# Designs tried in a protein design chat: VH-VL binders against Nuclear factor of activated T-cells, cytoplasmic 1 (NFATC1). Part 3

Target 1, 183 residues: Nuclear factor of activated T-cells, cytoplasmic 1 (NFATC1), of Bos taurus (Bovine) (p98201r389to571)
Amino acid sequence: PSLPALDWQLPSHSGPYELRIEVQPKSHHRAHYETEGSRGAVKASAGGHPSVQLHGYVESEPLTLQLFIGTADDRLLRPHAFYQVHRITGKTVSTASHEAVVCSTKVLEIPLLPENNMRATIDCAGILKLRNSDIELRKGETDIGRKNTRVRLVFRVHIPQPNGRTLSLQVASNPIECSQRSA

## First folded at step 12 (VH-VL)

Design t3 (from t1 with heavy chain A106M)
Fold by ESMFold2, look of step 12:
Structure t3 (fold): chain C 183 residues (1-183), chain A 121 residues (1-121), chain B 107 residues (1-107)
Amino acid sequence: as target 1 above (183 residues)
Amino acid sequence: QVQLQESGPGLVKPSETLSLTCTVSGGSISSYYWHWVRQAPGKGLEWLGIIYYSGDTDYNTPFTSRLTISVDTSKNQFSLKLSSVTAADTAVYYCARGGYRSDWRMYFDYWGQGTLVTVSS
Amino acid sequence: EIVLTQSPDFQSVTPKEKVTITCRASQSIYSNIHWYQQKPDQSPKLLIKAASKSFSGIPSRFSGSGSGTDFTLTINSLEAEDAATYYCHQYYSLPWTFGQGTKLEIK
């Protein structure tokens, strides 16, 4: 049926399966506003780009890796109120992707292929800063976007099971500081 | 059974825009990936671009400034526009179906019959 | 971008012969390759998926193998209607690319 809401807490490991971030993003990425040009894709700490792998999957069907921008400073991991993922295109991007929207949160969909050992390089994801006027706040939220500038990349995969149910896994990256300044 | 058919002008003047439409019958266009591929006379196949079921696109590098792929779900069609054409763009143009939703393998299981577009000289 | 180099470019073949066509990728693409057949004046036809998986309705005389950078399409006991041009196609990295083609003609 319906997939878990983006604010549900999900494990990164269940049964034979584990969703892992094999290469973490660097701790800083300057986000852009909707009215600005892109700041490019999120990079890895050691150079290159983040990578994600689903371990333990021995089935033959491709899966879709989801990516959205989540909170870094809240007790519970949830979609970030002030930042959204942004699809990057161009000659520097080798990874196929497309955008979807789930409950006002942009989600990037990326292939996980058995022939690639269920590993994806995330060279297609940037971070967009929302304006105060565009922000959909949840109960208890206030306009603190200037102060709330830390995010995490949040990855999900949904694995169909033989019984017709879906097993969902989630993993979040190390925090990323998304300042509005050049420094 | 699913069938794809290209349509559009077979002759285009240099510097003008080549415009083609692929009509899908015997199945829905929704939730699939759709591609354009071309073949110059006596030459091999060249992938031009994809439109994902989300409406996003990716284009082969030489075409990024000239190529637009779009979809019209109400007509069960998707389209190609290639601007500023030259004689080098003379080719048979094929539309093709890719995978369904999470099937990212991008194999082309259905192809149109192809339509020759000649850029006049 | 990933370049696929096929070999041979052209081959004259005799019915019942075993025919082998190769495709070499400029970097590892694991098994991210498909094979297509194109007969004269026809659209391409999907033959083999993911290096070795036969597409529905394809005669058993066609098989694919390989991984990494080297891939092979084999026709066991060639038939006259198999005279065509064959293309490999990688889906590992954008932009997706085809090999230059291998043309088989009947002697």
Scores: ipSAE 0.852, ipTM 0.928, lowest interface PAE 0.6, mean pLDDT 90
Fold by OpenDDE, fold request of step 13:
Structure t3 (fold): chain C 183 residues (1-183), chain A 121 residues (1-121), chain B 107 residues (1-107)
Amino acid sequence: as target 1 above (183 residues)
Amino acid sequence: QVQLQESGPGLVKPSETLSLTCTVSGGSISSYYWHWVRQAPGKGLEWLGIIYYSGDTDYNTPFTSRLTISVDTSKNQFSLKLSSVTAADTAVYYCARGGYRSDWRMYFDYWGQGTLVTVSS
Amino acid sequence: EIVLTQSPDFQSVTPKEKVTITCRASQSIYSNIHWYQQKPDQSPKLLIKAASKSFSGIPSRFSGSGSGTDFTLTINSLEAEDAATYYCHQYYSLPWTFGQGTKLEIK
């Protein structure tokens, strides 16, 4: 069976499992346009970088953590139309990752290892701002959240079950303001 | 069984680009991680870079500006290009296979035989 | 980067003896370490995964242990064919790095 769509609402807790953001991102992170240079990875409010952990997992097999940029102010969380996750690489990045595309949404895949207690440090994710005109043309709308400059980091994990099914969990970060900080 | 074989010139002049190809047989290149590792004569192992099954790459810090790893799924090959080589780049170069999909443990379970590349005028 | 330091650099051992090779990381890497064997003029061979999991086809005399910063590869009852250089390898943090190697010779 196929995995849940990115606009599906998923729980953060199920049975013995809990997907939790251990360290939250800063409330502000300036997104960059494609024509601009990267502004680096999202940082944590407590210093360093955000971190996520899957609790209750006792299996020996690694899992893949998915990260995408979601809405902060909509009734139902969904991929943000005007922001995408941006993969950060270089000497400042310690976490392995690669990018996938799911229904026109960039998704960063990150390792969850039992050896690390299923904890991941998110030092490989920036935020890309898409041009409003491009998005409006694509969707045939002129105002579908272009004024919304707040996003959330959305994390998903899919856990294979003994019965052959897949259990999917999701957790979203606190909102991040991606525009210039207001006075 | 999966087999890896490195191919390319054994001699490269300084400042030129070292180009190697790893041909994979007995299995698909898709859905695996692929690595390049080198070993200078009489020295230890050095990881150069990885190409993920998505096509994304990561490179070891000293090589970020002059190393390119790519994949050709139609030929079941992946390649390495190292520009501006010097004598310090003389080494046996290995291609290796990593884990499958969600196996993020980044071990090298299959290796090529290795190919010696000498940088000399 | 994370530095892995192996000990000893070289060891000469009599067959049937127990051999211990140590790998120390510059910081905690939990259990994110692999061990490889490389015989002369051959490619490296994967021995141990994730600190303690033996790879397929590896003799039972090889074992791995440790966590955090200190790891050990043990060869119980050394065989003549075990003459090789052994490397530890961390995959905890980019860039992934190897120990400097331990050359094992058999008397």
Scores: ipSAE 0.932, ipTM 0.960, lowest interface PAE 0.4, mean pLDDT 95
Fold by OpenDDE, last read:
Structure t3 (fold): chain C 183 residues (1-183), chain A 121 residues (1-121), chain B 107 residues (1-107)
Amino acid sequence: as target 1 above (183 residues)
Amino acid sequence: QVQLQESGPGLVKPSETLSLTCTVSGGSISSYYWHWVRQAPGKGLEWLGIIYYSGDTDYNTPFTSRLTISVDTSKNQFSLKLSSVTAADTAVYYCARGGYRSDWRMYFDYWGQGTLVTVSS
Amino acid sequence: EIVLTQSPDFQSVTPKEKVTITCRASQSIYSNIHWYQQKPDQSPKLLIKAASKSFSGIPSRFSGSGSGTDFTLTINSLEAEDAATYYCHQYYSLPWTFGQGTKLEIK
């Protein structure tokens, strides 16, 4: 069985498990265009970087946390057509990560380790703004979507179950304004 | 079982590029994390960098500007290129295998025999 | 970067004795540490995973413990073949780092 699509609505709680954002991102983060330099990783409102934890997990096997950029203002959360997660590297990054692509959406994969109580600090994720002209060539995109400059960090985890099934959880951050700084 | 073997020149001139290849046998290079570690003569171990099974890389801080790690899945190899070498880069270079997919513990369970690279004029 | 400091740097021991090697991290790394053994002119070998899990094929006399900043590798009843340099390795935070090593010699 395949994993759920990124536009599927998933719960943050299931059985003993809860995927929770422990530290929320700042309300503003300037996304960068591909033609310009990175603006670094998303920061937390309280300082530092956002963090996520999977609660209730008692197994010894590590898991993979997935991160992608989602919509903030749509009725149903989905990957944002005009923004993508950007992998940040360098001496300021402590968290290991690598990038995957799922249905044209960049997904950052991050470790969840039992020895860390299944916590992850998100200091490896920036936000890339795609050109409107490139996205508008795709069918189904709307003007409303183009004008929407708010995003959310969306986190997923897939937990193997004893019965051979996979339990999938998702949690989304507070909205992030990506176009301008707050006054 | 899995075996790793480093190959490349044992002598490199200063300012040139050190190039090594790790050939993996007895298992697929796909879906594993792969590392380069070096050891200067009489010194300890130093992690150089990682290449993830996605092809993404991370490098130790002092090497971010001059180290490149890549994978050739068709040959079941991954390589290291270290540019602008100096005498300080003289060391035994090891390639090593890390975990599989969601095993993020980044241990080195299999090592190559290591290859000595001397930087000298 | 996270600095790992091992103690002692060198130890000469008699066979059948209990040996303890410590590794201290400059900050908490929870249990994100591995231990390696390296004999002269050989590649390192993985001994302990995630602070306390023995790697396959490792004799039972080797064990690891600790959490946070202080970790210990213990060799219960040292054998002559255990003469080697031992390294701790943290994978909690990039860049991943090693201890400076502890050289064990057998009397």
Scores: ipSAE 0.932, ipTM 0.961, lowest interface PAE 0.4, mean pLDDT 95
Fold by ESMFold2, last read:
Structure t3 (fold): chain C 183 residues (1-183), chain A 121 residues (1-121), chain B 107 residues (1-107)
Amino acid sequence: as target 1 above (183 residues)
Amino acid sequence: QVQLQESGPGLVKPSETLSLTCTVSGGSISSYYWHWVRQAPGKGLEWLGIIYYSGDTDYNTPFTSRLTISVDTSKNQFSLKLSSVTAADTAVYYCARGGYRSDWRMYFDYWGQGTLVTVSS
Amino acid sequence: EIVLTQSPDFQSVTPKEKVTITCRASQSIYSNIHWYQQKPDQSPKLLIKAASKSFSGIPSRFSGSGSGTDFTLTINSLEAEDAATYYCHQYYSLPWTFGQGTKLEIK
């Protein structure tokens, strides 16, 4: 593929560029099961939503911020086997987004606009718990979902370079506990 | 040259469903964002909703329960269905093209010529 | 929801004069605004992107400026064909919204 696989380890900074999470998510978010209805978007502790910014980008073209759900307790950061991102819509959501699928992992695509200083508010992302019958186990996985309930929000951006190659950055949030316990 | 053309009935009875199709010619529907915008007679423009090239949608708040936007890529068309119409839904309806892929600015660079739909008994 | 308020609602104008139209947002939208022109019985036409970027093929007499909450569309030397209704449109926050329009008419 022309873009790095989702389990590839990528830096959060390279040359002039840095992808940063400016506002971290709350440490707890009750994920919803694959049912009708939703548990809403991931929030920040201060009553808002997480935010992400790409620093050092001075070009005029918009970029796409990718978001997927990654592991919190593994040696390497990779797509979580038991949780996926879920797009949230409705009157409480101001940020445009749409879903894509990359190698069986759902990825939320979100705008990064130069006129907004390449900063996005993540008010459009929920977390879906997969059923055991739907789980696609990846190489090296040994757990079945009951004890692997911590995740991270994983953000990526792909920056076209003058030489025709693409520079890819990644940053992961603080861990989020997704068990059924409410705060 | 990309061209957009709205088609559908010009008269719809109250409580029924308004259905329009936008046919895209001279270019592909894929990888673009597509919008519906309307204009009541003598009034301003009102954004109705978007369909992303992924098939996801967002609708303006008053329409969330009544509006459906969909795409048929095999026909190079996208469509609008607005249920339970009233006289307040009488307007010229425009289809419009938004940005391509990562161009999230949502400017409408191509518009259909518009079609008047009248809601009357 | 972000409200865009244009001023004036209506203006009688003379060819060759400089004309300004304003658009005020109910909160900061940075430069997330486009301008459209709609001539009578026609579809809207994109003029200005992102507050100040002229769209391809637009006459140089049209320019846009502003950031934050206050935006201006300027026609530096009006031509008779510029008689139309002008709309600002924000793309900062869903739902995306238009201003109510400013109609220019030749005296």
Scores: ipSAE 0.856, ipTM 0.930, lowest interface PAE 0.6, mean pLDDT 90

Design t3 (from t1 with heavy chain A106M)
Fold by ESMFold2, fold request of step 13:
Structure t3 (fold): chain C 183 residues (1-183), chain A 121 residues (1-121), chain B 107 residues (1-107)
Amino acid sequence: as target 1 above (183 residues)
Amino acid sequence: QVQLQESGPGLVKPSETLSLTCTVSGGSISSYYWHWVRQAPGKGLEWLGIIYYSGDTDYNTPFTSRLTISVDTSKNQFSLKLSSVTAADTAVYYCARGGYRSDWRMYFDYWGQGTLVTVSS
Amino acid sequence: EIVLTQSPDFQSVTPKEKVTITCRASQSIYSNIHWYQQKPDQSPKLLIKAASKSFSGIPSRFSGSGSGTDFTLTINSLEAEDAATYYCHQYYSLPWTFGQGTKLEIK
């Protein structure tokens, strides 16, 4: 069957499994516009980069960690209308990743390997601010996002079960302020 | 059985672009990771880069400004272009398959036979 | 960048012997290592995945072990056809790297 839509609310813990953000992102990250150069990857509060771990997984098969940019100030967590994840490459990035698109939302796919204790360092993810012309406003939104500048990193993992069903988990980071002016 | 075959010119002049194609037969190129690896004469293996099934790439650090890996799914091929070559780029070039979608372990289970490319005036 | 250092660089060996090749990583890579065999004038061939998992169709005389920084490939009863160069390959961190190789020759 189909995987849950990105705006479907999912738990971070189910049965033996828990998806945790072990190292949270900083509360500020200057997003870049498409006409600017990249602002680099999201960093952690204490230096370094965020990290995510799936606990309770004892099987031998790798899994894929999904990452997208979600809302911080909406009633429900959903893909952010004005920001998208951007894949970072270069000398400072050690983590493999590639982009996919799910219903017009960019999703970064990142390995979770049993031999690495199902833990990933998120040194490959930046945040892109969409142009006004590229923003599709949702029903009830008339702003073009100039005041809606807080996001969360949203992580998902989909775990195949022995019965053929898929168990899906989601965890969202602390809010990140993406305005061009940061402390 | 899946087979990989490199093709392209065996002699390239300095400052020109080295171009190779890997043709995949006996299986689909889609949904796999594809790599280029080279081996200078008398030397060890050197990973050059990967193309993910999404079309994204990662390149080894020395090659980021000169290397392009691309895929043509209609021909079941992927390719390498290495610009501004020097004698140091003389090597046997291998294409390799690196795994299927969520298999992130990047083991190279199928290799081409390799093609020697010599960079010389 | 993770450097893999193999030992020895070269070894002259006798058929039927047990042969051990080591690979040391410059930092912990858990078990994120593969082993390849390359016979003279041939393409490399996958032997061992993830430090210790034998690839399909590989003779049982080949085994791998280790974790962290120190890894071993063992050939428990060498055959003449095993004369080749052996490479370890880490997939823990980009850029992915190979060891410099260990060449085995028959005495």
Scores: ipSAE 0.847, ipTM 0.925, lowest interface PAE 0.7, mean pLDDT 90
Fold by ESMFold2, last read:
Structure t3 (fold): chain C 183 residues (1-183), chain A 121 residues (1-121), chain B 107 residues (1-107)
Amino acid sequence: as target 1 above (183 residues)
Amino acid sequence: QVQLQESGPGLVKPSETLSLTCTVSGGSISSYYWHWVRQAPGKGLEWLGIIYYSGDTDYNTPFTSRLTISVDTSKNQFSLKLSSVTAADTAVYYCARGGYRSDWRMYFDYWGQGTLVTVSS
Amino acid sequence: EIVLTQSPDFQSVTPKEKVTITCRASQSIYSNIHWYQQKPDQSPKLLIKAASKSFSGIPSRFSGSGSGTDFTLTINSLEAEDAATYYCHQYYSLPWTFGQGTKLEIK
């Protein structure tokens, strides 16, 4: 009944299904702090926005694509301690989304519809930078925010199976450098 | 079974705030998407905005600075506030249910009866 | 934003005829469209979901078809009670939009 924890390693393909990032994000995105205005949605290199598709799904029910911000420099993928996904709204956003919190990690929920060939354009996701002092003082945190400025977009989908179990897939983007340096 | 009913003032003066409440009976508000839709006299339907089961909202472009949609789960109600109204905001206002959470298709399967709000000095 | 253009705006129709109402999207929306019926002084009523899927309790004379940019609502044998205004509604891209409506009257 419970879905895999966000730090569990999950495959990007299983059986007939494959979750793929069809358009990767740019390698740089200046995250915004809690106290400043948004820096907008993550973009793709050639303009436009990242896109994600679930291949092999032939059923008629919609699914929900999850998005959270993960580590880029760790051996194992896990939720990033210093960055969170931020929901973007307004005139530039065409994709519906809503937020959820899973074990203190913000997760953006985005539609995957059979009529759209299970493909989503990720024009609704920005990156929020948490204050280093707030995180570094937390019990159990050993990472240093100044040295931990690269992230990945991490996508998950959970596919109900006939046996009542859920099949879970995950794919992570190329790294994104989020520091405020312009070089 | 499930029923939606709009309530609120039928007359609002220009520059003031239009405030409406949708009361949901025969079902819970908590796991569904909820919408406001309006229809100016003699005109077509216009989608105003949504509140998701998460509490997040999206508003139609002309309304992003003036519209607030909110939920009161203890009263099984959701509401609309539209600030700085003009005569162009005169319309029948409908609340509507947009489907169960994670359905995403946003078909409006239940509608309120509609309430006419006139903006006039 | 996506504009839905319906045609005709108005049609006077004869009972038992086949009636076709069209909805054209300003860009491809795949099959992300619903159809609604609104009788005079009533709330809208859902007819067709996702271009072609009948909603529960809708008479079989109503059907929908199309994909991409061109969609149709068909009433196979019109009845007098079908006099109403019909709206298409896209759910592909925010902001979600309605067509301007097609009013059917009985001759």
Scores: ipSAE 0.853, ipTM 0.925, lowest interface PAE 0.7, mean pLDDT 91
Fold by ESMFold2, last read:
Structure t3 (fold): chain C 183 residues (1-183), chain A 121 residues (1-121), chain B 107 residues (1-107)
Amino acid sequence: as target 1 above (183 residues)
Amino acid sequence: QVQLQESGPGLVKPSETLSLTCTVSGGSISSYYWHWVRQAPGKGLEWLGIIYYSGDTDYNTPFTSRLTISVDTSKNQFSLKLSSVTAADTAVYYCARGGYRSDWRMYFDYWGQGTLVTVSS
Amino acid sequence: EIVLTQSPDFQSVTPKEKVTITCRASQSIYSNIHWYQQKPDQSPKLLIKAASKSFSGIPSRFSGSGSGTDFTLTINSLEAEDAATYYCHQYYSLPWTFGQGTKLEIK
């Protein structure tokens, strides 16, 4: 009856459906700290913004694309302990969105419309670095965020099925380095 | 049958704050998107802003510094505050219902009756 | 911001004739457009969703078409009660915008 937890493994393809990141984010995005102004939305490498598309969906109903910030260096993909998605608004943002909270993780909800071929431009998402004092370290973690500065954009979609069940898909972006550390 | 009704003062002095409330009856305010739209006398419709059921908002560009939309779930109401008004803000103000949950098309299927607010000294 | 330009601004029309109203977007909005009717002294009423989908309870004489930048609302056999101002409304890109309106008046 409930949607999969954010740390569950989910495929990007199931049956006729595939959730794909059509335009990847840049490999670097300086996250903003809670005490400073926003660093703007995540950009794409060649300019513009990331884009995501649900392929194989032929139904007429809109769906919601979810976005949260996940781990890049852990053995498994899960919500990042030190970074969260931050909603960006203003003149440069054309995409509607709003935030939800799932078990202390911010999730950005974004439209997927059949008339737009189920494709969304992600011009509304920034990355917020949580204060070290606001982070409960997991057992075994020895460094408070200074060494764990890579993230991924994690996208989910939940597709109602005729049998009353929900098919859930997930895709994660290429890693994004959120500090000033150079390659 | 869902009904929307605007309420608030019909006359506001320049530089003051215009404040309106939309009361929703015959249905819940939860899980819907809610909008304000206005129409200056003899003119067309102008979208002002939305409040999402999460409490987040988006405002039309001219209003980003002056407009606040809020929701009170316990009263089944949502509200508009527009600060620093001028004569240009004289209009009929409508509240409207948008989509439900994942229905992002934002068509306005229910509208309030509208309330005229006049800004004059 | 996306500008919607309607044509004509005003039209005097004869009962039973076919009437078309045009809405042109300043850039492609695919099919992300709705149509509203506003009768004198009334709130707007939704007619057409997503360019061509009739809203529930709307008379079959109303239809919509178009994609990209050019959209049309058609009233196939005009009735006297159709005297109103008609607005197109795009939901493709924030901020959402309306056309300036097309007023129909019965001869």
Scores: ipSAE 0.854, ipTM 0.930, lowest interface PAE 0.6, mean pLDDT 90
Fold by OpenDDE, last read:
Structure t3 (fold): chain C 183 residues (1-183), chain A 121 residues (1-121), chain B 107 residues (1-107)
Amino acid sequence: as target 1 above (183 residues)
Amino acid sequence: QVQLQESGPGLVKPSETLSLTCTVSGGSISSYYWHWVRQAPGKGLEWLGIIYYSGDTDYNTPFTSRLTISVDTSKNQFSLKLSSVTAADTAVYYCARGGYRSDWRMYFDYWGQGTLVTVSS
Amino acid sequence: EIVLTQSPDFQSVTPKEKVTITCRASQSIYSNIHWYQQKPDQSPKLLIKAASKSFSGIPSRFSGSGSGTDFTLTINSLEAEDAATYYCHQYYSLPWTFGQGTKLEIK
């Protein structure tokens, strides 16, 4: 069974389940270019790091939380063409993660453990700014002049159902200004 | 039945690079997490690092600058390279298997027999 | 890093007795802990997963309990073959760490 595409609109609530951002990210986080050093993980407005929790899940099996960078100002949320999630590692990172690519979009996979009440602290995610010229060349994007420097952290979880189907939930953070100039 | 076997030189000189390979048999290396753990003589266990099935890695803090873990799916192997070794790196080195895909509980359910690596001039 | 402190470091017991090994975390790790058994000149063996779930093939006399900062491995009715060093292991936060070990000797 195929999972829904990243540009699909998914609910944050379904039945007993709710995917919720418990702690929102700061409204500003400077993205970095690939040629630059990492600027670290996205921080929370109240200090620390963003947090996500899946409520209503009573099974004993862990799940995988997916994180990708989405649009903030579009009518329909979709992967942001000019920004990608960047995996942060090092001594300041407590959360395990690894990257996957889904239709040219980087997706960070993060554990959701029943032992942790299906809560994850997002201290492993930075934001990478792609060069406008590269994106326009590859995908024919026409966002020139839009100054689309705002993004959202988009979280997805896929919950196996007894009937063999998969229930998919999604929640997006408040907008984050990445403060990048068009290049 | 999955089996893990460490291989590599048992003696390494100081400042050189310790290289070990873990050969996995009886199962695919794909879709699992793989770990390196070491144990100094008469001491406890120390986690060194992990390689995810994506190829991404995480390393224990003291080894971030010296340790590289890689995977070769064609050979069903994953490897460890620890550079600039000292006597403190003398230990039995174990490779171990972790969870499967969404099983993020980083237990070590299968272990190699371990291989002693002595750092000596 | 999270420090796991086991107690006791060493214990000498008689067969058929009940043995309790404790593991205390420097901070709450919820139930993100595993237990291992290591006999001399052998690789560690997984005993308990996620604080209380016995691994496949492990005798029922082994059990785990606890949450937060305090965890316990219990061997109900010790067997001579249980002589080994036992380790707790946390996977709550990177880097993952082990307790210092508890050596269990059988009289």
Scores: ipSAE 0.931, ipTM 0.961, lowest interface PAE 0.4, mean pLDDT 95

